VHH binders against (2R)-3-sulfolactate dehydrogenase (NADP(+)) (comC). Designs and how they scored, part 31

Target 1, 333 residues: (2R)-3-sulfolactate dehydrogenase (NADP(+)) (comC), of Chromohalobacter israelensis (q1qwn5)
Amino acid sequence: MSRMISLREAETLAVAALEAVGVPRWEAEVTARALIDAERDGLASHGLSRLPFYLAQARSGKVVADAQARVEVAGSVIRVDARHGLAFPAIARGVERAIPLARELGLVAVAIGGSHHFGVAGAPVERLAREGLVAMAFSNAPSAMAPWGGKRPLYGTNPIAFATPRRGTDPLVIDLSLSKVARGKVMLAKKAGEPIPEGWALDIEGRPTTDPDAAIAGSMVPAGDAKGASLALMVELLTAGLTGSHFGFQASSFFEPEGEAPSVGHLMLAFDPAHFSDGYLEHIEALFQAMLEQEGVRLPGTRRHALRRERGESLELPEAVVDELRAYAVSRV
Key: E = the ipSAE of ESMFold2; O = the ipSAE of OpenDDE; V2 = 0.75 times the mean of E and O plus 0.25 times the DockQ between their complexes.

## First folded at step 20 (VHH; framework vhh_8ghr_2)

Design u1 (from t2 with S58N; at its last look DockQ between E and O 0.85; V2 from the best seeds 0.00; counts 0 for: pae E 2.5 > 2)
Fold by OpenDDE, look of step 20:
Structure u1 (fold): chain B 333 residues (1-333), chain A 123 residues (1-123)
Amino acid sequence: as target 1 above (333 residues)
Amino acid sequence: EVQLVESGGGLVQPGGSLRLSCAASGFTFSDWDSIGWVRRAPGKGEELVARIYPTSGNTYYADSVKGRFTISADISKNTAYLQMNSLRVEDTAVYYCARWYMYWSGEKTFDIWGQGTLVTVSS
C-alpha cells in the first residue's frame, strides 16, 4: 500500500527519524532533502526507502550517526572526510566549498573519503550547475561488477554524473550507472519468479545468465561491456583510489544493518565556464537546439525535471516505509 | 503552523527610513534556505529586493536598492530584517517576506510567504 505525504511532512518525518538515532539536525536535514529529491525525481530506489537502512546502520554503529564531515582545502582540491557518517552531509560540505573556489580558480575537485551511499549522483552536479558551474560526479559502491573478462565483482555500479547550466532553464543533467541495468531490476525479477533478459548479468563463473538468483550471486554486466568495465575501474580509482577509501570489493553493503562501515569514496569536479571561454551558455545552447530539432530527442534530465513538476508538493510512498520512519521517530533510539 | 509575519511598514517621506521585520515561526532558519524580501508595487511586477542566508550571512540586493537597503537576520530571534534608507517614491510597495527553500538539487522555491506590509513613500 502507498501513502500520500507532502514534501514537508516527509522531510519532517525523515529528520525526526534521523535525529532519533543520533544524527544532528543539520546532517539530518541534508539527508532528508537528498532522499526527498530522489523521490521527486521518481527515483524511489534512491529515495526514502533507503532511510530505514541508514537508520538501522546508524543504530548499529555501521554508520556514525553523529559524524561531522571534515573539510580541508589545498589549492584546487577540497578534501572531505565523511568520517563514516552519511554521505550527504559530506557532499553538502564539499559542494559549499567548491562553489566559491571554482569561481576563483576555474576548476576544483571535491574528494570525499570514508563515505556512504552517494544517493542520486546527478543531484550534487545539478546543484553545482544551478550555481553556474559545469560539474561531474563519481562514486564507487559495494561490489556489483566484475572486471571485464573476470567473474568476481570488484566494482560497484559506480555512477558518473554530469551537469551544465543552461540559459533560462533547468540544467542538463546526465546520471549514468555503469551497469547495464540496475540491480534492483534483477531483484524484482527474482521476486516475480521471472527470468531476466540475457545480457544483464553474469553468474559466479562469469557466464551470462538469465536466472535472477544466479545473477544476484554473480555480477552485473557493465554498460557498454568492456567499455563500461573500464569506466567503472576509472571511477574506482578516481573515488576510492584517490581518497584512500574502500574499493567496491572492500566495501560493506549499503543495505546490511550491521558490519563495518562501507567507507566508499566520491569525487566531484566543478568547472567555472567563465574561466574557459566567453559566451558559454550561448555556445552550448546551439548544440542543444540542434539536438532538439530532431524528433524524439530529449535532453538528459528532462524527464526528472518533468516528474518534479508533476509530483508537485506531494509524494507517494510505501506505507511500510512511512510507518517504519515513524516508528524510529517515536522510539528515540 | 509555519508562518512569516512582516512588520514595520508604514508611511514615510522621501529620504526617510524604515525597518521591516520578518518573524518566522513554526520553523527555524536553516543553513540551506534563504529569506527574501519581495515587493509588489502597484502596476508593477514582483521584484526580489533582497535575500539573505541567515546562517551564513550571504546577501543579495537588487540593483534598485543597492546602497540603500540592508537585509540582515538574527537567528537567535528567528527574524530577518530589511533596513530601508533613503527611501524613494518608487519604493512604495507591499513588501513580503518569503522563505526561499533550497532543494538538495539546488532548485529553489519560495514556499512560505508572509502577509506583506505596506510601505508608502510619499511627500
Scores: ipSAE 0.660, ipTM 0.921, lowest interface PAE 0.5, mean pLDDT 94
Fold by ESMFold2, look of step 20:
Structure u1 (fold): chain B 333 residues (1-333), chain A 123 residues (1-123)
Amino acid sequence: as target 1 above (333 residues)
Amino acid sequence: EVQLVESGGGLVQPGGSLRLSCAASGFTFSDWDSIGWVRRAPGKGEELVARIYPTSGNTYYADSVKGRFTISADISKNTAYLQMNSLRVEDTAVYYCARWYMYWSGEKTFDIWGQGTLVTVSS
């Protein structure tokens, strides 16, 4: 059974829930918007279903509820220490500084360390693209994939995202996990007591499995096999490596309230196309036109944006999620 | 219930002044969203006249009103204002206060509208 709720009501309830566990108002608002925006885009695994886990980790102290992200600018590098808080406020602080600096310098990096789940990687790059910047984002995560040729997971599923502004319309947005499917889908299947499709994961011995418990003990299949494994290594180095954060094999679960902070890393790059050439926005439309002239071709990000329009100012959520959201909002810590 | 309530409209001669108010209830001002004034003149579409990010004070004005109109916000009163000076007959319109909400993705939408207040500039 599902239930309709307005975006404003969902935001209000999520903010109240986060405040009840000690997250300050602004950080709670930022986090809530990130979760409801994922729901708007049809990305339920990154939406409000994550909130109970964040709340539990704030209560246990695994997430520092009132962490205030620290920002330090060193030339073209914006260093953000999330201080073991939630990632979304740290992302927001980094993006806020990156926009004017990228316009001034032509390109900047936002390096975020000591952080938590990055959420939908396509969203912050889209945010930068709506400010006229070309952007990439990377994040590592708790281990899920083995080095190619091995069977012990060391790398997370490690998203790579990209966005570019477009003249007069929504940005192009690419958002890729480096596993064949998101690890969160295996966790959802386990929670539901359901099997996973073949081809998603391998067991401890490297054999295909449909058992979510065997998949969790084993590894996720890389997108593109050896190439995906290599890209996952690259993301580990670009994120945890550059920021001095935990590599995937050192990072604790995003779901369990026990243990020390995951302390993962993120990297975002922002480019002001006006510094590179004249006429970027007009120039790239030639490529998109050529793509769209081919029957069956759609630009990346089109489905997400269509879902936003279909849903407008409302969300369809499982009744259990809405009921839990209302229960958390009553300030019962 | 989230609301914006306008006041301060009326009849004024060309060259005169009016101050519009927009009182917010059910939410507090922040710089994540902006508050703006949109006007609709007879037979014309909507024009974004001015907007403000209440905490930082950053503003935008349409070319048609630059130098004549000033938008401001008082966070303690949860109210935004539009000071309209040197009014012209072409400023005659219904003026709506609206919130320009920003999603996490950076997409923006006018999500809260006031009911509008009529400004008539006539000799």
Scores: ipSAE 0.472, ipTM 0.828, lowest interface PAE 2.5, mean pLDDT 90
ESMFold2 (binder alone), look of step 20: mean pLDDT 79; pTM 0.789

Design u2 (from t2 with S58K; at its last look DockQ between E and O 0.50; V2 from the best seeds 0.00; counts 0 for: pae E 2.1 > 2)
Fold by ESMFold2, look of step 20:
Structure u2 (fold): chain B 333 residues (1-333), chain A 123 residues (1-123)
Amino acid sequence: as target 1 above (333 residues)
Amino acid sequence: EVQLVESGGGLVQPGGSLRLSCAASGFTFSDWDSIGWVRRAPGKGEELVARIYPTSGKTYYADSVKGRFTISADISKNTAYLQMNSLRVEDTAVYYCARWYMYWSGEKTFDIWGQGTLVTVSS
């Protein structure tokens, strides 16, 4: 059964749990807010279900619990070394420096290396858009997809996100994973004893499969096939490549406490539209209006923003998740 | 228990001053939280009067109070203050302390409100 919990209570419990494994207060607060915001947006796979894995990895030392992200500014590039800590504090440090610098220079990059799971890629770009900036974000991840024509996974599902401010309303937010389907859908089909549709995955020999077991042992098909594979390669180079971090095939699991740090990379770009032209906010509404004149078209991000309004100040979580959260919050080891 | 408690309201003549306090309990101020004062005057809507980020000291003031009101914070006491000088009859309102919370996505909202304290400026 499920249980209702307030956002404030969930945040307090998550912060306490993270502090109990040695994450300093500020970093714990940032991380907790990221997980709770994912829950608020209906993105449970990036929410509180991740917390036990972060805690286990902090206990084992795979995540450096008290890593202090190092920020160095080189012209229009903000370099952030996450130092094998959690990603969210590093993202926060990069974003806080990016906002004034983008307003000054018109265009900045935040390059984050030595990092962990990026969370919901749409969130930091939305944060930048709420500050009046147009933004993109990229992250690599442990391998899940093969090069087109190959069978060995080398690339993560490698999100691409984008956001832009809008006059008097929520930003437009695009948040794309580059696999055609999430691995979780394959796992659900396996649990249900049902085949998966052809075109979702390849077996270990690189052949299309409808067998969920073969898919789990193999690789996920890129969204847009060869074009998606090329985009995933581009993301690997823009993130792990530019930051000297691990490519997807070198990155350890975000879920297991064993092994070396994943050490993945992220890139965010922020643009101050006032440096580019006059009247950007008014101009882009012409495109959005033309889109919305077509019945059935919705602007990207509408679903997540609607869920925020429907849920308000509370979360509906599985009872077991709430009980686990409370148990971790009182733990002192 | 998470709450904000106002104090310091009362009756004052035009040109006088008052100091409002907003004590937080059940949480400490962080650089993600700011504290604001919102007032509701009789027959009018609400107005954000002033806001402070306690850690950075950054402030905002409504045009109607600039130069007359000063917001401050004492992190060690977990308390924010609104010094109200050169009070006018139009400043008469119930003043609410509220926390301005920022979600990870950058969306902001007032999520914790005090009970309000009445400030009456009258001869």
Scores: ipSAE 0.636, ipTM 0.879, lowest interface PAE 1.5, mean pLDDT 91
Fold by OpenDDE, look of step 20:
Structure u2 (fold): chain B 333 residues (1-333), chain A 123 residues (1-123)
Amino acid sequence: as target 1 above (333 residues)
Amino acid sequence: EVQLVESGGGLVQPGGSLRLSCAASGFTFSDWDSIGWVRRAPGKGEELVARIYPTSGKTYYADSVKGRFTISADISKNTAYLQMNSLRVEDTAVYYCARWYMYWSGEKTFDIWGQGTLVTVSS
C-alpha cells in the first residue's frame, strides 16, 4: 500500500527520524534532501526506502550517526573523510568546496573516503552543473560484479555519472550503473518466482544463469560485458583505490543493519568550462540540437527532469516506509 | 505550519527609508536555502530584489537596488530584513519575502511566500 505525502512532510519526517538516531541536524537535512530528490526523480530504489536501512545501521553503529565529514584541500584535490557516517554530508561538503575551487583552478577533484551509499550518482554532478561546471562522479559499492572472466564478485555496480550545464535549461545528466541491470530487478524476479532474462547475471561458478537465486548468489553481468567490467575496475581504483577505502569485496552491505562500516569511496571531478574554451554553452548546444533533430533521441536526464515536474510537490511512498520512519521519529532512540 | 510573514511596509516620501522584516516560522534558516525579497509593482513584472543565504551571509542584489537596499538576516530571530534607503517612486510595489529552497540536485525554487507588504513611495 502506498501513501501520498508532500515533499516537505517527507523531508520533515526523514529529518526527524535521522535526528532520533543521533544524526545532527545539518547532516540529517542533507540526507533527507538527497533521498527526497531520488524520489522526485522516480528512483525509489535510491529514495526514502533506503532510510530505514541507514537508520538501523546508525543504531547499530555501522554508520556513525554523529559523524562530521572532514575536508582538506591541497591544490586541486579536495579530500573528504566521511568518517563512516552517511555519504551525503560528505558529498555536500565536497561539492561546496569544489565549486569555488573549480572556478579558480579550472579542474578539481573531490575524493571522499570512508563513506557510505552514494545515492543517486547523477545528483551531485547535476548540482555542480547547475553551478556552471562540468562534472563527473564515481562511486564504488559492495561487491556485485566479478572481473571479466572471473566468478567472484569484487566490484560494486560502480556508477559513473556526468553532467554539464546547458544554456537556459536543465543540465544534461548521465547516470550509469555499470551493471547491465539493477540487482533490484533480480530481487523482484525472485520475489515473483520468475526467471530473469539471460545475460543479466552469472551464478557462483561464473556461468550465465536465469535463476534469480543463483544470480543473487553469483554476480551481475557488467554493462557492455568486458568493457563494463573494465570500467568498474577503473571506478574501484578511482574511488576506493585513491581514497584508501574498502574495495567492493571488502565493503559491508548497505542493507545489513549490523557489521563493520562499508567504508567505500567516491570521486567527483569538476571542470570549469570557462578555463577550457570560450563559448562552451553555445558550442555544446550545437551537438544537442543535432541529436534532437533525430526524432527518437532524448538527451540524458530528460526523463528524470520531466518526472520531477510531474510529481510536483507530492510523493507516493510505500506506507511501510512512512510508518517505519515515523516509528523512528517518535522513538527518540 | 511553515510561513513567512512580512512587515514594515508603508508610505514613504522619495529619498526616504524603510526596513522590511520577514519572520520565518515552522522552519529554521538552513545553509542550503536562501531568503529573497521579490517585488511586484503595478503593471510590471515580478522582480527579485535581493537574496541572502542567512547562514553564510552571502547576498545578491538586483541592479536596480544595488547601493540602496541591504538584505540581512538574524538567525537567532529566524528573520530576514530588507533595509531600503534612498527610495524612489519606482520602488513602489508589494514586497514579498520568499524562501528559495535548494534541492539536493541544486535545483532551486521559491517554495514559501509571505503575504506581502506594500511599499508606497510618493510625494
Scores: ipSAE 0.716, ipTM 0.920, lowest interface PAE 0.5, mean pLDDT 94
ESMFold2 (binder alone), look of step 20: mean pLDDT 79; pTM 0.793
ESMFold2, look of step 21: ipSAE 0.544; ipTM 0.857
ESMFold2 (binder alone), look of step 21: mean pLDDT 79; pTM 0.788
OpenDDE, look of step 21: ipSAE 0.372; ipTM 0.763

Design u3 (from t2 with T109V; at its last look DockQ between E and O 0.37; V2 from the best seeds 0.00; counts 0 for: pae E 12.5 > 2)
Fold by ESMFold2, look of step 20:
Structure u3 (fold): chain B 333 residues (1-333), chain A 123 residues (1-123)
Amino acid sequence: as target 1 above (333 residues)
Amino acid sequence: EVQLVESGGGLVQPGGSLRLSCAASGFTFSDWDSIGWVRRAPGKGEELVARIYPTSGSTYYADSVKGRFTISADISKNTAYLQMNSLRVEDTAVYYCARWYMYWSGEKVFDIWGQGTLVTVSS
């Protein structure tokens, strides 16, 4: 059963809940907005249903509720230490420094360490693209995938995201997990008592499996098999490696309140296309036109933008999520 | 408590200048927030005059004020400014500072308004 709630009410309730566990107002607003935007884009797994997990981890101390990200600029590199807080405020601090610096220097990196769940990787790159910058983002995560030929998960599903501005319309946004399928599809099959297709996952011994319980205990198959495994390794090194953060196999769960902080890493790259050539925005439309002339081709990001417009100023959420959100907000007072 | 407090309004002759200030309290600007100035003259609706994203410095101006008004922000003082030059009688209005914020998608939501400051341009 679902229920409509305004964006403003959802933000008010989420902010109140985060403040109640010690997250300062600005950090709470940034976090709430990120979760709400995921809901608007149809990405419920990254939306408000995650809030109870963040609250529980703030209460337990696994997330440092009042961590204030430390920002240090070293040339074209913006180093952000999230200090075991939530990722969203650290991302926001990095992005706010990156925009003017990328315009000045042409190319900058935001390297975030000691962090938590990155959220929707497409979101910060879209934000940068709406500022006229071409952007990429990478994050590692607790392990879900094994090295190719191995059986022990070492890498997260490790998203790669990309966005570019487009003249007079929404940015192109690419947001890819490096697992062949989302773990959520395995979870759904488990709840339905149904097998999963072969090729999605491996059991704990590295054998292909159609059993969702064995898959959850094992590992996910990389998108593109060996090539995807190589890309996942690359993301580990670009994120946890460059920032001195935990690799996927060292990172604790994003969901459990017990244990040490996940301490994962993120990397964002921002490019000012004006430093590279004249006329970038006009030039790239030739490629998009050639793509769209082919029947059935859709530019990446189109569905999310359409859903966002369709949903307007309100959200449709499961009643249980709305009820829990209201309950957390009342506990504040 | 989250507030916007305007100041700097007053009476000025045509061709003169004024600088409006909008001090924010209870929140710190982020690159997802912007400050806008909306004006309302008697018998007219609301007009978005200018807005700024304080962290990026990106601005917008209504056609009626382009080249005459400049919006700026000082993040360290948590304050936005509207420099109004070459003022005309038609600029007479109550000027409201307003915050809007942006979801990651770029969608905008106005949520905080000041009480307004009167600008009168007359000879």
Scores: ipSAE 0.000, ipTM 0.235, lowest interface PAE 12.5, mean pLDDT 87
Fold by OpenDDE, look of step 20:
Structure u3 (fold): chain B 333 residues (1-333), chain A 123 residues (1-123)
Amino acid sequence: as target 1 above (333 residues)
Amino acid sequence: EVQLVESGGGLVQPGGSLRLSCAASGFTFSDWDSIGWVRRAPGKGEELVARIYPTSGSTYYADSVKGRFTISADISKNTAYLQMNSLRVEDTAVYYCARWYMYWSGEKVFDIWGQGTLVTVSS
């Protein structure tokens, strides 16, 4: 059963739940907004349904509820230690520092270590784009994909996100998981007792499988096969590697309530177009115009933006999620 | 109920001063959101006059009011202010305070408006 709830009510509820488990107000607010934005974008898998897991992990100590992300700036590198807290506060702090520094230097990197679930990868780059910057974001995650030719998962789905500002309209936003399909789809198939399409997953022996159970026990196929695997490796190195965080195979699950902190890594790059050339916005619009002249072509992010508008000020959430959040909020655990 | 309530408007002579207040209730100033003063003059479009991030103190001013107006916020009172000095006839407008809500994605929208307060600058 689903429940309709306003954005602001959802935020209030989420913040209250987070505070109840010891997350400070600012961090709670940031987290709530991140999850709500995912809902707005129709990405429920990254939305408030995640919050119960975060809350449970905070309660268990897997997530440090009162973690204060630390930011250090050295040249063009912004280092953020998430301190095993939630990712969103660390991301926010990094982005905040990146905006003025990118304008100053032209290009900066935000490297976040010891972090948690990155959420919607397109969101922070969109934010940067809305500040006039071109941005990329990378995150590793608990293992889900094997290296090409291998069979044991080592890499997460390791999203790559990109955004650029556009003149007079919403930014272009690319958000790519490097798995061919989301693991969630496999889970759904399992629940339904249905096979998954061929090419989605490998079993524990690295063989293609259409069995959801075998898929879950095995690995997800990378998008673009070997190319995707290579990209996932790149992301693994750019995030966990550069930050000294856990690689996918070292990272605990974002869903398990107990255990060691996942301690994954993130990397964001922010480019100030003004440092690169004059007339950036006009220039790129020529490309977009050419794209849009072709029937059926949509710019990346268009659907998400449309969904935001369509949903307006209300969300449809599973009643169970809402109830669970309320329970946390009231319990003050 | 979430609301903003403006006060402090009135009639003033050119060169005079007014201080507008914007009291927030039902919510607290956040690190993400800004408070802006928007004015609507007769026959003119809406103009963002000034904006502040209450927690950081970061401010923005329209060119038309730079050097004359000062926006501030008192977090303890959950109130924003607009000190208007050296008022001009062209500053005559209904002044609204609004919350500029920032989404995680960076999208910003004025989602809460006060009722407005009339500022009339006339000889």
Scores: ipSAE 0.634, ipTM 0.917, lowest interface PAE 0.5, mean pLDDT 94
ESMFold2 (binder alone), look of step 20: mean pLDDT 79; pTM 0.780

Design u4 (from t2 with R99K K108R; at its last look DockQ between E and O 0.76; V2 from the best seeds 0.00; counts 0 for: pae E 2.8 > 2)
Fold by OpenDDE, look of step 20:
Structure u4 (fold): chain B 333 residues (1-333), chain A 123 residues (1-123)
Amino acid sequence: as target 1 above (333 residues)
Amino acid sequence: EVQLVESGGGLVQPGGSLRLSCAASGFTFSDWDSIGWVRRAPGKGEELVARIYPTSGSTYYADSVKGRFTISADISKNTAYLQMNSLRVEDTAVYYCAKWYMYWSGERTFDIWGQGTLVTVSS
């Protein structure tokens, strides 16, 4: 059963739940807003349904509830230590520092280590884009994909996100998981007792499988096959590698309430177009115009933006999620 | 109830100074939400005069007021201020305090407005 709830009510509830488990106000607010934005974008898998897991992990100590992300700037590199807290506060702090520094230097990197679930990868780059910057974001995650030719998962789904500002309208936002399909879809198939399409997953032996159980025990097929696997590797190295965080195969699950901190890594790049050339916005609009002249072509992010508008000030959430959040909020654990 | 209440407006001579206050109630200042002053002059459109992120102290000023106006916030008082110096006749307007809510994606919306306070600069 689903429940309609206003954005503000959702935020209040989420913040209260987070505070109840010891997350400071600012960190709670940032986290709540990140999850709510996911809901707004129709990405429920990355929305408030995640919060119960975060809360449970905070209770267990898997997530350091009161972690304060530390930011250090050296040249064009912004280092952020999430200190095994939630990712969103660390991301926020990094982005905040990146904005003025990118304007100053032209290009900066935000490297976040010891972090948690990155959420919707397109969101922080969108924010940067709204500040007039071109941005990319990378995150590794607990293992889900095997190296090409292999059978043991080593890499997460390792999203790549990109955004650029546009003149007079919403940014273009690309948000790509490097798995052919989301693992969640496999889970749904399992729940339904249905096979998954061929090409989605490999079993534990690295063989293609249509069995959801075998898929879950195995690995997700990379988007673009070998190319996706290579990109996932790149992301592992750019995120966990550069930050000294856990690689996918070392990272604990974002869903398990107990255990060691996932301690994954993130990387964001921010470009100031003004440092690269004059007339950037006008120039790129020529491309977008050419794209849009073709019937059926949509710019990346369009659907998400449309959904935001459609949903307005209300969200539809599973009642169970709302109830669970309320329970946390009241319990003050 | 969430509200912003402006005060400090009035009549002042050119070259004079005023200090506007914006008291917030029902919410606390956040790093993600900005407080801004928007003015509406007679016959003119709305202009964002200044903005501040209360916790970080980051500020924005319209070119028309740079060097003359200073926006500030006192978190302990949950109040934002606009110090207006060297006032000009063209600064005559109703000044509104507004809260600018920022989504995680960076999208912003004004979600709370004050009632406005009139500033008249006249000889």
Scores: ipSAE 0.690, ipTM 0.942, lowest interface PAE 0.5, mean pLDDT 93
Fold by ESMFold2, look of step 20:
Structure u4 (fold): chain B 333 residues (1-333), chain A 123 residues (1-123)
Amino acid sequence: as target 1 above (333 residues)
Amino acid sequence: EVQLVESGGGLVQPGGSLRLSCAASGFTFSDWDSIGWVRRAPGKGEELVARIYPTSGSTYYADSVKGRFTISADISKNTAYLQMNSLRVEDTAVYYCAKWYMYWSGERTFDIWGQGTLVTVSS
């Protein structure tokens, strides 16, 4: 059975839960917004289901609950050390600095190290696009994919996201994981006792498999095969490489409270199109018009934005999830 | 109970100045929210007069007030201000302090506004 709660009630409860484990108020607010908005976008795997793991890791010290991200600006590079705290406050600090600096310089990078799960990669680039900037984002993650031709996972699924403003409407938003399918689909097939389609995963010997147990022991297939593997390597270097953070094979789980911090890296790029040419917003609409003239073509991000309108200012959540959220808000667990 | 309480309205001659204050209670200004003023003149619709992002300091002004009005925020006092200079008769309106909620994606939506303060510009 499900239950409606407002976005603000869900945020209030999530903030209280995070504060109860030592996360300061502002950082808790930022984190809660990121998780709640993932629910609003229909991305439940990136939403409230992650809260218990953050709480457990804050209690164990794997996440430094009161980490204060350090921001250092060197020319067009904004360096953010998340200091093994939650990623969302570090992202917020980087974005805040990037907006005025990109308007001044035309192009900036935000390099975030010592961090945790990046959340929905499309969201921070959309944030930048709503400020009039063209943006890209990259993050690595604990290993899930092998180098092409290999069988030992070294790379995370390593998202690439992009957004651009559009005249008088929502930004175009592209948000891609580099695995062919989400790892969670393999986990669901395992739970259901059903095979997975061929082409999703490899077993421990590097061979295609339809067996979800073999897939979990093995690796995920990159989207675009060898090209996707190359992009995953590029993301590792652009994120963990540039920030001195852990590569995917060195990064600890985002879910287990044990061990050292994952210490992953992120990179965001922000471009002020007015520095590059006149009339960018008008010019790009020609491409979108040509795309939309083709039957069946939809612009990236349209479904996510439509879900926001459908859901409005409330969430439909399982009653048990609402009850757990309320319990976390008043407990020390 | 979350509230925005405006003050500083009143009667002023054309060319005069007035300073509006907006005190927030029940919540703290956030980097991800914006606050500002919307006005309603008799028989007219709503006009967004000015808006500020409290931490970054980024501002917006309606063309009708640009160069005459200045918005500011003091996060430590949880208060926003609108300095209104060179007032004109057409500035006569009820001025509402308003807060917009910004989602993680940067999308903004109306959150709350106060009860309003009347500004009358006449001789």
Scores: ipSAE 0.412, ipTM 0.803, lowest interface PAE 2.8, mean pLDDT 89
ESMFold2 (binder alone), look of step 20: mean pLDDT 78; pTM 0.783

